# VHH binders against PH domain-containing protein DDB_G0287875: the designs that were tried, part 19

Target 1, 92 residues: PH domain-containing protein DDB_G0287875, of Dictyostelium discoideum (Social amoeba) (q1zxe2r132to223)
Amino acid sequence: SKGKSGWLLRKRPGRYDKLYSVSKADKYLRLYENEDTDNDPLYELSLENSIIELKQDLHLQLTLGNSERYIFTHESESEIVSWAQELQATMN
Key: E = the ipSAE of ESMFold2; O = the ipSAE of OpenDDE; V2 = 0.75 times the mean of E and O plus 0.25 times the DockQ between their complexes.

## First folded at step 24 (VHH; framework vhh_surovatamig_d1)

Design bb5 (from aa6 with D54S D62E G105D; at its last look DockQ between E and O 0.40; V2 from the best seeds 0.00; counts 0 for: pae E 7.2 > 2)
Fold by OpenDDE, look of step 24:
Structure bb5 (fold): chain B 92 residues (1-92), chain A 120 residues (1-120)
Amino acid sequence: as target 1 above (92 residues)
Amino acid sequence: EVQLVESGGGLVQPGGSLRLSCAASGFTFSDYWMSWVRQAPGKGLEWVATIKQSGSEKDYVESVEGRFTISRDNAKKSLYLQMNSLRAEDTAVYYCARDWYDSSDYFDYRGQGTLVTVSS
């Protein structure tokens, strides 16, 4: 349930937004503008019935149960793999 | 087969308004982010606006912010672009595009486009 900074969310062509991510035991992924989690999250994503896929160029595609899709990457390659494993474990 | 068909383009004077429409078929429209892109004469493809599946989130290129509004009707499988306060520099072919990460330009499908000409 520890947060992670430096995530890049693909918002539109050619543009990524940096986010602070927090995964909780309640199976939600919450994304914040920065490490200040006292504010409302920019995104609150239910991981129930979600699918995570690692793409060939080290991007993560998260497809929610309602079919909404989010695409993430990170400056650290190791963090990408670690995050994917963490989220998958949370989903199980 | 995936199809995107734009309409609503035309000739308009500076300061005028147009509303573009896009009719989608051949895929589950509500599953995808949708975008408008444009190509001005002699220029490359430029992203204009994107809208989330639910319509709850919208993004715009800075030059159209406050003037253009992207919207969608998932029941009608339609995408819209309301263009107000049009400028000469808005002259372009406007394309409806399905957002897809695997595409090199972030769209795997787009329509044939509709021409918007802003001229006095």
Scores: ipSAE 0.275, ipTM 0.683, lowest interface PAE 2.3, mean pLDDT 89
Fold by ESMFold2, look of step 24:
Structure bb5 (fold): chain B 92 residues (1-92), chain A 120 residues (1-120)
Amino acid sequence: as target 1 above (92 residues)
Amino acid sequence: EVQLVESGGGLVQPGGSLRLSCAASGFTFSDYWMSWVRQAPGKGLEWVATIKQSGSEKDYVESVEGRFTISRDNAKKSLYLQMNSLRAEDTAVYYCARDWYDSSDYFDYRGQGTLVTVSS
C-alpha cells in the first residue's frame, strides 16, 4: 500500500531479465529497462482481477485478468516476500 | 498425455534457412506460452525463443535476434521457428517446450527434438 521500487528478476525460460519495478499503490506494476522512469515502462501491468502467488521456491507469479503470466524473483528472500506483500496490498 | 513433436531439422550450409515445426497435443495449447530451446553438442539446454499465448509478445536470445522468428497457430496447435542466416554455432537439437516458471519443466514437457546441423 505504501508503494515500492526496486529491481526484480523476471523469469524467462533459461534466463532472468533484470527490470526496475515500480508500484505506486495505484493497482499497477510498472517494469522499466532501468531506473530512468521518465521513459515509458517496458510493461505496465494492471493488478485488477489479477492473482498474485508467492511459490515455495520464492518465485512470485502474477497472473493478469487477461491470463498473461509474469514470474518474478529476487536474490533476497526478504525482498521477494516484501514485493509479494506490497502487490497484494495495492490490489486491495 | 502431453505430446510435443518437433520436425523440420536437417543439414544446411551456413547462411541457409530452415523452418522448424512443433505439433502439440494433450493440453490446451492456447493457454500456454511456448518456447524453443536447444542443446548443442556437449552443452546443456539453452533457451532460444519464447512466444506469448496470443503471439503478440516474442522474445529471443541475443545471439539469434534478427535471424530467427518464433510464431504460433493456435487453431492448428502448432509452434514454429523460422531460422534464417544460419551459422555453425546454431548447430543443435532443437526442442519445443511449454513455458513454465522453473527450468526443470522443459525436461518433462518436450519432444525428442529435431536436429539442425549447419556445416559447409
Scores: ipSAE 0.013, ipTM 0.279, lowest interface PAE 7.2, mean pLDDT 84
ESMFold2 (binder alone), look of step 24: mean pLDDT 83; pTM 0.848

Design bb6 (from aa2 with S56R K58T; at its last look DockQ between E and O 0.17; V2 from the best seeds 0.00; counts 0 for: pae E 10.7 > 2, placed apart)
Fold by OpenDDE, look of step 24:
Structure bb6 (fold): chain B 92 residues (1-92), chain A 120 residues (1-120)
Amino acid sequence: as target 1 above (92 residues)
Amino acid sequence: EVQLVESGGGLVQPGGSLRLSCAASGFTFSDYWMSWVRQAPGKGLEWVATIKQDGRETDYVESVEGRFTISRDNAKKSLYLQMNSLRAEDTAVYYCARDYYDSSGYFDYRGQGTLVTVSS
């Protein structure tokens, strides 16, 4: 699928990394430093047996099958909801 | 019941070293990111360091980077913080914390803490 810019990955309290996200049919979520996807992704996350949760403060929590957890947000509220739906559809 | 028990705190001179330990029980330790947080006298809670489940990824607050090292032993259900080149501003109660995102913070459990005092 087409990638999306402006995602914020929580690295630690009060600090976020801005990333470009791409989800593929192979059920991986790949995160890049920018929209240049010719480089290796910073993160390559298997969505198999993963769980996404929308938190009250508009953060998305992704828990992978191996129990690794990632916290995402976005400057656009609509993108948060849309992304959650997209990933959920990919997982199904 | 989730339990985190810190140890290793004490009084040290500036430039000294300490190694803190945290014994975890009551949950699958290896499933969670773990962190150290601290609270200096008269200040709020401050994040110090975080370590991934497999220990391959770590992060530090800038003021301790290069001086502190967070590590873990999943077999022993233990978290560690090696503190070198200690400074007076490192004086605080240090807490072991289980990372868990909720609306109130970045961790859902923490221990009772261990006091680290850096003073000449």
Scores: ipSAE 0.197, ipTM 0.625, lowest interface PAE 2.5, mean pLDDT 89
Fold by ESMFold2, look of step 24:
Structure bb6 (fold): chain B 92 residues (1-92), chain A 120 residues (1-120)
Amino acid sequence: as target 1 above (92 residues)
Amino acid sequence: EVQLVESGGGLVQPGGSLRLSCAASGFTFSDYWMSWVRQAPGKGLEWVATIKQDGRETDYVESVEGRFTISRDNAKKSLYLQMNSLRAEDTAVYYCARDYYDSSGYFDYRGQGTLVTVSS
């Protein structure tokens, strides 16, 4: 994994939150309110012991080792597929 | 209303075994992934194990792999955790949690917990 950054839509009950998402191949996914990554992330998610699933409706489900689940999607099918591949690669 | 009721905790010696149970009501149990989570004194909530709807896929935190077994009985709306080879580090309040797999990665419901104390 070479890292990846970009906007993702995080599924919430009744809405989506737009989060600037950053993977640096250090087994973390960091979620920011905006592209200013010099600030602290809203969430810093450890990918150790996580499960990545790309669902039939092109929602990416990330289940963390602490059983928290994050569900993401994107306007672009190729982009959400690329995110699934990046997160699986950083977990190796 | 969704209810999850844990039972089966207690005091055991290191190397001992316990079987935790969780009775679920107020939702279609077979539609959900279910999890066990625990909280040791002075620590945050730690995920322990998850089981998918049909019981065929399970996952465990590394520290309990090979010692704990999660299982479910959908007909009885029950979730179980068989804990073998218990260690002092397993001392915690254990919670049954409903895993909301089609939404946020946050557990939307958990029970009141059952205390497991592992002490010689």
Scores: ipSAE 0.000, ipTM 0.116, lowest interface PAE 10.7, mean pLDDT 83
ESMFold2 (binder alone), look of step 24: mean pLDDT 84; pTM 0.855

## First folded at step 26 (VHH; framework vhh_surovatamig_d1)

Design cc1 (from aa6 with E57D; at its last look DockQ between E and O 0.41; V2 from the best seeds 0.00; counts 0 for: pae E 6.9 > 2)
Fold by ESMFold2, look of step 26:
Structure cc1 (fold): chain B 92 residues (1-92), chain A 120 residues (1-120)
Amino acid sequence: as target 1 above (92 residues)
Amino acid sequence: EVQLVESGGGLVQPGGSLRLSCAASGFTFSDYWMSWVRQAPGKGLEWVATIKQDGSDKDYVDSVEGRFTISRDNAKKSLYLQMNSLRAEDTAVYYCARDWYDSSGYFDYRGQGTLVTVSS
């Protein structure tokens, strides 16, 4: 895993929220309000015991060990595929 | 079977308040995000509010932000919507829903609904 950072769209009922997403290959996904990662993340998601599924509609579903679910997508299909690969690699 | 039973609707004047309740059964309530959705006469469903499993995160459609409060009581398996400063455009049948967060975007196991009518 090389790590990855970039914008991701988080699906909400009826809308998407744009979050700056950071993986450092430490089994966490951190979600920020903007690119200034010196601020605290809005979410710090532990990937331990998580399930990562890239659905046929190119939404990436992350189910955490505590059963919380987060759904992401991106304008670029290749980018969301790359995120799925990064998060799966981080878990290994 | 999964059941969701809404109550607390009624007729109220603009500026008034109502509290909606939803009694849940047939599933582990605390495992799910829960939502309120509404349907105005002759219109499609509109998402209103969503609350996280432990109540620590809440979201609202812009038109109700600051006026409505979603809450839950996991011990009583109940979901609530406190509706303040009601307006005529809030008139709708309100439904309680499980929010699966799947890519379909659909809410599941919709209850019977409770009618809220805001009219002078």
Scores: ipSAE 0.014, ipTM 0.286, lowest interface PAE 6.9, mean pLDDT 85
Fold by OpenDDE, look of step 26:
Structure cc1 (fold): chain B 92 residues (1-92), chain A 120 residues (1-120)
Amino acid sequence: as target 1 above (92 residues)
Amino acid sequence: EVQLVESGGGLVQPGGSLRLSCAASGFTFSDYWMSWVRQAPGKGLEWVATIKQDGSDKDYVDSVEGRFTISRDNAKKSLYLQMNSLRAEDTAVYYCARDWYDSSGYFDYRGQGTLVTVSS
């Protein structure tokens, strides 16, 4: 996989955080405040030993190896599906 | 069979406190996130709080933040909700739920609930 970049919505209690997301072949998902990826990411998530689930309501559930959980969605249904596929491919 | 049994509900005055308990059985309790949800009269299910498997991460709905505390004892397969500074708007049936999602109904199992009534 060549990776994927774009916006994701992280679901939190009572809100969504819009984060610029970058997955790479190094098996990390990095989340940024904006598209300027020269800055330090807000989050650097190791995808190794993680579980990705695309739920029926089209929310993406990412459970890391340390059991941390992240819930993502997107305005576009096709994009959230694409992200699920990309992250799964990156894990493999 | 997965079972969740809530207890500890009752009538309390505004400003009072209650501690809810949930006894879990039929599954490996320590493998799951756990949550409390509630349903006020005439309203739908509302997510209240969630706790990570090891208790190191907790989330709350804004309206209860600072007043409620979720906790768990994996050895006892129990989930708890300490409710302080209770308000009339906290009146609801409270349910213990397996897994978490901060939306109504996103859980695979819940108990029968325990009624909490906050009234002067």
Scores: ipSAE 0.016, ipTM 0.312, lowest interface PAE 6.9, mean pLDDT 89
ESMFold2 (binder alone), look of step 26: mean pLDDT 84; pTM 0.845

Design cc2 (from aa6 with Y106W; at its last look DockQ between E and O 0.25; V2 from the best seeds 0.00; counts 0 for: pae O 7.0 > 2)
Fold by ESMFold2, look of step 26:
Structure cc2 (fold): chain B 92 residues (1-92), chain A 120 residues (1-120)
Amino acid sequence: as target 1 above (92 residues)
Amino acid sequence: EVQLVESGGGLVQPGGSLRLSCAASGFTFSDYWMSWVRQAPGKGLEWVATIKQDGSEKDYVDSVEGRFTISRDNAKKSLYLQMNSLRAEDTAVYYCARDWYDSSGWFDYRGQGTLVTVSS
């Protein structure tokens, strides 16, 4: 994969959090408070042994190897599809 | 079979406290986010609180923030809700729920619930 960065909406009970999301060719998804990625990420998620599922309601479910689940979406249908493709590619 | 059994509800005065418990069985409890949801008489289901698998992340509906505390004990496969400064508006049946999302809904709840009544 070439990597990808951009905003994603992370689903929380009762709300969505907007996180600046970065995928690099190192099998991690890093989630930042804002676009200043020189700061520490809020989350650094290992994609090793993870499962990526794009649901029919266009929510992207990421299940990590340790069984933690993260759910994302985006206003743009094409953008969430592109993120699903990127995360699957970086796992390979 | 997955089972969730709620307990600890009862009748309490405004300003009082209760601790709800949920005993889980039939699945690997520590693999799941867990939630409390409630249904007031004549109303729809309302999410109350959620806790991450390891307890490190907790979230609450605004109306209970600062008054309720969700916690878990993975060794005992148990989920808890400490409810302080109770108000009449907290009167509801409270349910323990596994997970907070699937393609058809937010929560997997299966128990009878436990009734909390806050009244003079």
Scores: ipSAE 0.052, ipTM 0.402, lowest interface PAE 5.3, mean pLDDT 86
Fold by OpenDDE, look of step 26:
Structure cc2 (fold): chain B 92 residues (1-92), chain A 120 residues (1-120)
Amino acid sequence: as target 1 above (92 residues)
Amino acid sequence: EVQLVESGGGLVQPGGSLRLSCAASGFTFSDYWMSWVRQAPGKGLEWVATIKQDGSEKDYVDSVEGRFTISRDNAKKSLYLQMNSLRAEDTAVYYCARDWYDSSGWFDYRGQGTLVTVSS
């Protein structure tokens, strides 16, 4: 996979965080505060040994190898499906 | 079976402090985000605070920011909530809650709760 960039909503209890997200072939998902990716990411998530699940309500659940869990969604249903596919492809 | 048992609730005056504890069992505590939620009389369930597995991230509802501190001890499978500068509006049953996101979606795994009453 060539990767994917765009906005995701990270779901937390009581709120959503809008994060600019970048997936690359190096099997990392990097999350930024904004589109300026020259800065250090807020989060750098290794996708190695992770589990990706797209739930029926179209929330994307990412469980990392160290058991950390991230929940994502998007205003666009097609985008969250696209992200699920991209991340799965990146892991393979 | 997942079990969460809260303790530490009681009656306090406004401006007082209270420390809540939660003992967890029946699951790998260190694998989950943990939260405190509360329900005031006549109101719905309200999220209060959340802490990451390793404690490196903490989130709070705006109304308690700067007054409450969430912490955890993974070795003891325990969750804590230090409550300072308590207000009347903090009166509620407080529940310890496991990460609400599991393989089946959003779930409400919480204990029976402990009552906190803030009154002069």
Scores: ipSAE 0.017, ipTM 0.294, lowest interface PAE 6.5, mean pLDDT 88
ESMFold2 (binder alone), look of step 26: mean pLDDT 84; pTM 0.854
ESMFold2, look of step 27: ipSAE 0.019; ipTM 0.351
ESMFold2 (binder alone), look of step 27: mean pLDDT 84; pTM 0.850
OpenDDE, look of step 27: ipSAE 0.016; ipTM 0.374

Design cc3 (from aa6 with D102E S103P; at its last look DockQ between E and O 0.32; V2 from the best seeds 0.00; counts 0 for: pae E 7.8 > 2)
Fold by ESMFold2, look of step 26:
Structure cc3 (fold): chain B 92 residues (1-92), chain A 120 residues (1-120)
Amino acid sequence: as target 1 above (92 residues)
Amino acid sequence: EVQLVESGGGLVQPGGSLRLSCAASGFTFSDYWMSWVRQAPGKGLEWVATIKQDGSEKDYVDSVEGRFTISRDNAKKSLYLQMNSLRAEDTAVYYCARDWYEPSGYFDYRGQGTLVTVSS
């Protein structure tokens, strides 16, 4: 109920993958193959001890506590800004 | 000055194998994801494979999945590509690249490359 869900583009070497992304107030970001969130997520990312940066080129960089790095973007500037705000809020 | 020096290319028949090496210097090798990219004659650059800093995660372009294996040795500052079951379409100059140094998604390749030719 509290959080954000929607599509994000995850940067991969040489491409972007479209993932259905779900953030709840449990300090996790879950990435799904599609909107059917009854299935297991492809990725379940712990936001504890993470660093969340919105870069000047509007790429959202998430560095996890284990130093793994995930980079996201969106065609809508307002949407990627909103995701940055949501992820920063769930860490607090 | 960052240096990346590729080696191990050559002429091989279809179905054959080659192992490419890349020697890195001028930067902290263990801090970077590393990639192999290739350029076929008259074509643009194509990403081939990427490996995480500690070697625990690897990704491949679909056309080489199951045939190529990327690996690294951080103590030797070296990156490798084991290429099995080679096909004519694998013919290209192969370059070693730093991946995440350029966050815009472009690879930072600077070496001369190593030529792989697969022909009957």
Scores: ipSAE 0.013, ipTM 0.237, lowest interface PAE 7.8, mean pLDDT 84
Fold by OpenDDE, look of step 26:
Structure cc3 (fold): chain B 92 residues (1-92), chain A 120 residues (1-120)
Amino acid sequence: as target 1 above (92 residues)
Amino acid sequence: EVQLVESGGGLVQPGGSLRLSCAASGFTFSDYWMSWVRQAPGKGLEWVATIKQDGSEKDYVDSVEGRFTISRDNAKKSLYLQMNSLRAEDTAVYYCARDWYEPSGYFDYRGQGTLVTVSS
């Protein structure tokens, strides 16, 4: 996969955080505060040995190899499906 | 069997402080986000605070921000809630919960709770 860039909503208790997300072939998902990716990411998530699950309610659950869990969604149903596919492809 | 056992509840005056504890067993405590939730009389369950596995991230409901502090000790498999500047509206049964997600109110496991009463 060539990767994917775009906005994701990270689900947190009581809120959703809008994060600019970048997946690359190096098997990392990087999350930024905004589209300026020249800055350091807020999060750099290794996808190695991770588990991706797209739930029926269209929330994407990412469980990292160290058992950390991230939950994402998107205003567009097609986008969250696209992200699930992209991340799965990147992991393979 | 997964177990969560809360303690530390009691009667306090407004402005007082209380520290709640939760003892976890039956699972790898350090693998999970942990949360405190509460249920006031006549109300539904309300999320209070959440802490990341390593404690590097903490979240609070707005009404307790600056007054409550969530913490954990993974070695002791324990979750804590330091409650300062308590108010009458903080009166509730407080529960320790594993994998609590808003806004659905989903959780995998929750303890039996400990009662906190704030009254003059």
Scores: ipSAE 0.019, ipTM 0.311, lowest interface PAE 5.8, mean pLDDT 89
ESMFold2 (binder alone), look of step 26: mean pLDDT 84; pTM 0.856

Design cc4 (from aa6 with D54S K58T; at its last look DockQ between E and O 0.19; V2 from the best seeds 0.00; counts 0 for: pae E 7.4 > 2, placed apart)
Fold by ESMFold2, look of step 26:
Structure cc4 (fold): chain B 92 residues (1-92), chain A 120 residues (1-120)
Amino acid sequence: as target 1 above (92 residues)
Amino acid sequence: EVQLVESGGGLVQPGGSLRLSCAASGFTFSDYWMSWVRQAPGKGLEWVATIKQSGSETDYVDSVEGRFTISRDNAKKSLYLQMNSLRAEDTAVYYCARDWYDSSGYFDYRGQGTLVTVSS
């Protein structure tokens, strides 16, 4: 895949943080404060040896190789499903 | 059976300190974000602080930032809250909570609580 970019909601206790998310073929998911991807990302997550699971409540759970978890969702069911597919394809 | 048991509460004067502990059992503690929430007399629940599974990320409600420190020890399945510079408005029952909390006000599991009273 050529990658994917777009807004995701990151689940936090009592809130969601809106992050501009970018996946590229280098097997990283980068999370930005906004769509200005020329700035440094807030997070740079290696997908190597990661596990991706889309839950029934439409939360995408990413477990990194170091066992850290990140949980995402989106207002659109089709969009969060598309993200799950993109990240799984990137890990192949 | 998921269990969360808080301890360390008590009566303290303003400006004092307390350290709360939470012992977790019945689940893989290191898989979850953990939070402290509190309930002041006659009030609803207020989120206080949260810590990531690894301990590398923390967040606090504005009113306690700089005074409270959340920490965890995954090997001991324990969550902690160091409370410094305590004020009368910090008086509450403090609960540790396993994090699947969302905007609907749902906590997955919550302990029995430990009472902190700050009074001169």
Scores: ipSAE 0.014, ipTM 0.278, lowest interface PAE 7.4, mean pLDDT 84
Fold by OpenDDE, look of step 26:
Structure cc4 (fold): chain B 92 residues (1-92), chain A 120 residues (1-120)
Amino acid sequence: as target 1 above (92 residues)
Amino acid sequence: EVQLVESGGGLVQPGGSLRLSCAASGFTFSDYWMSWVRQAPGKGLEWVATIKQSGSETDYVDSVEGRFTISRDNAKKSLYLQMNSLRAEDTAVYYCARDWYDSSGYFDYRGQGTLVTVSS
């Protein structure tokens, strides 16, 4: 996988955080405040030993190896499906 | 068989406190995120709180943040909800749920519930 970049909505209690997300072949998902990826990411998530689940309501659940959970969605249903596929491919 | 049994519900006055318990059996409790959800009269299921396997991470719905505390004892296969500063709007049947995150229904099992009534 060559990776994927784009916006994701991280679901939190009572809100969504819009984050610019970058998945790379190094098996990390990095989340940024904006499209300027020259800055340090807000989050750097190791996908090693992680589990990706696309739920029926099209929310993407990422459970890291340390059991931390991240829930993502997107305004576009096709995009969240694409992200699910990309992350799964990156993890393999 | 997976079982979740809630207890501790009852009638309390506004500003009062209550502690709910959930006894889990039939699965490896420590492998799962656990949650509390509630259903107020005439309303749908509402997510209340979630706790990580180790207990090191917790989340709460905004309306209970600072008042409720979710905790767990993996050795006892038990989930708890300490409810302080209770309000009338907290009145609901409270359910223990396995692997729930929000009101979208991200759980596979829940108990029969315990009723919490907050009234003067």
Scores: ipSAE 0.017, ipTM 0.336, lowest interface PAE 6.6, mean pLDDT 90
ESMFold2 (binder alone), look of step 26: mean pLDDT 83; pTM 0.842

Design cc5 (from aa6 with S56R; at its last look DockQ between E and O 0.07; V2 from the best seeds 0.00; counts 0 for: pae E 9.7 > 2, placed apart)
Fold by ESMFold2, look of step 26:
Structure cc5 (fold): chain B 92 residues (1-92), chain A 120 residues (1-120)
Amino acid sequence: as target 1 above (92 residues)
Amino acid sequence: EVQLVESGGGLVQPGGSLRLSCAASGFTFSDYWMSWVRQAPGKGLEWVATIKQDGREKDYVDSVEGRFTISRDNAKKSLYLQMNSLRAEDTAVYYCARDWYDSSGYFDYRGQGTLVTVSS
């Protein structure tokens, strides 16, 4: 995996939050408030023992090793597919 | 069967406080994000607040930010909403809901709700 950065929409009850998302091929997904990644991420999600599923409605479901679930999407089909491929590659 | 039972509503004056409770049964409570939603007279359903499974992430609709606090006790299978600085526009039936964390974004609310009336 070469890493990937970009905006993702995180599904919340009744809304989506836009988060700047970064994969550095180190088995973490880091979520930032904005593109200034010199700051600490809002969330640092360990992909160890995670399950990554791209559903037919183009939502990316990430189930972490601790059973927490996170749902992401994007307006671009190719972009969310690319994210699914990146996260699967980095966890292997 | 899944049950959600709301309580703690009542009549309060503007500026007052009220604490809502929700007793959950028939499912693994700790597996779900939980939400409070409300319906004002003659209006549609409005999302109010949400709390993560472990209680570490909370979110609120802008109109209640700083006044309401959502909390949960997984051992007691209970969800709470502390409501401070109440306003007339907070008058509504409040429902406890499971977050359907799939792409649909549906709220699963089943109880009668609990009526909060804020009036002079």
Scores: ipSAE 0.014, ipTM 0.280, lowest interface PAE 7.1, mean pLDDT 85
Fold by OpenDDE, look of step 27:
Structure cc5 (fold): chain B 92 residues (1-92), chain A 120 residues (1-120)
Amino acid sequence: as target 1 above (92 residues)
Amino acid sequence: EVQLVESGGGLVQPGGSLRLSCAASGFTFSDYWMSWVRQAPGKGLEWVATIKQDGREKDYVDSVEGRFTISRDNAKKSLYLQMNSLRAEDTAVYYCARDWYDSSGYFDYRGQGTLVTVSS
């Protein structure tokens, strides 16, 4: 799948990190500081045994197999929905 | 029952100002982060701003940074959005949203919204 820009990762209360995300067929979600995916990702998350949930108002919750939880938002709800579908398809 | 009721919307000219209010009830307001979100006609929901329980931390979407100010009064269980230098693209229904805010927090409630129309 193609990368998505403008994602907000909620790592700390009141703190959003803007990231560029790429999901691939290898069932990993990679998060980058910018669109340059030749660099090492800031995060590389295994999607195996993970759960993706659409939450209320611009939220996507990703729970990894190891129980780590990540919350993503975007300026556009439609982008959240689209990305959720994309990730789910990648996980299947 | 958790309730959020927005007010203060209206018609304003570009460059104008407007102050939105949100009255919260049915929960301990001071325990939660609060947010504003908006939905323009024919567009998806968009996050606007978030404020910490004690009001000391605030976040904004880039397009409103420097123009909008989020604030709160915990004693009055109220959330506010001061909107200055309004633009046509700010036209939207604005919603007050409760933010279950920790490292894995999300929005769990929002009001019915108040319409803001920016037009010359």
Scores: ipSAE 0.017, ipTM 0.399, lowest interface PAE 5.5, mean pLDDT 84
ESMFold2 (binder alone), look of step 26: mean pLDDT 83; pTM 0.844
OpenDDE, look of step 26: ipSAE 0.016; ipTM 0.294
ESMFold2, look of step 27: ipSAE 0.006; ipTM 0.130
ESMFold2 (binder alone), look of step 27: mean pLDDT 83; pTM 0.847

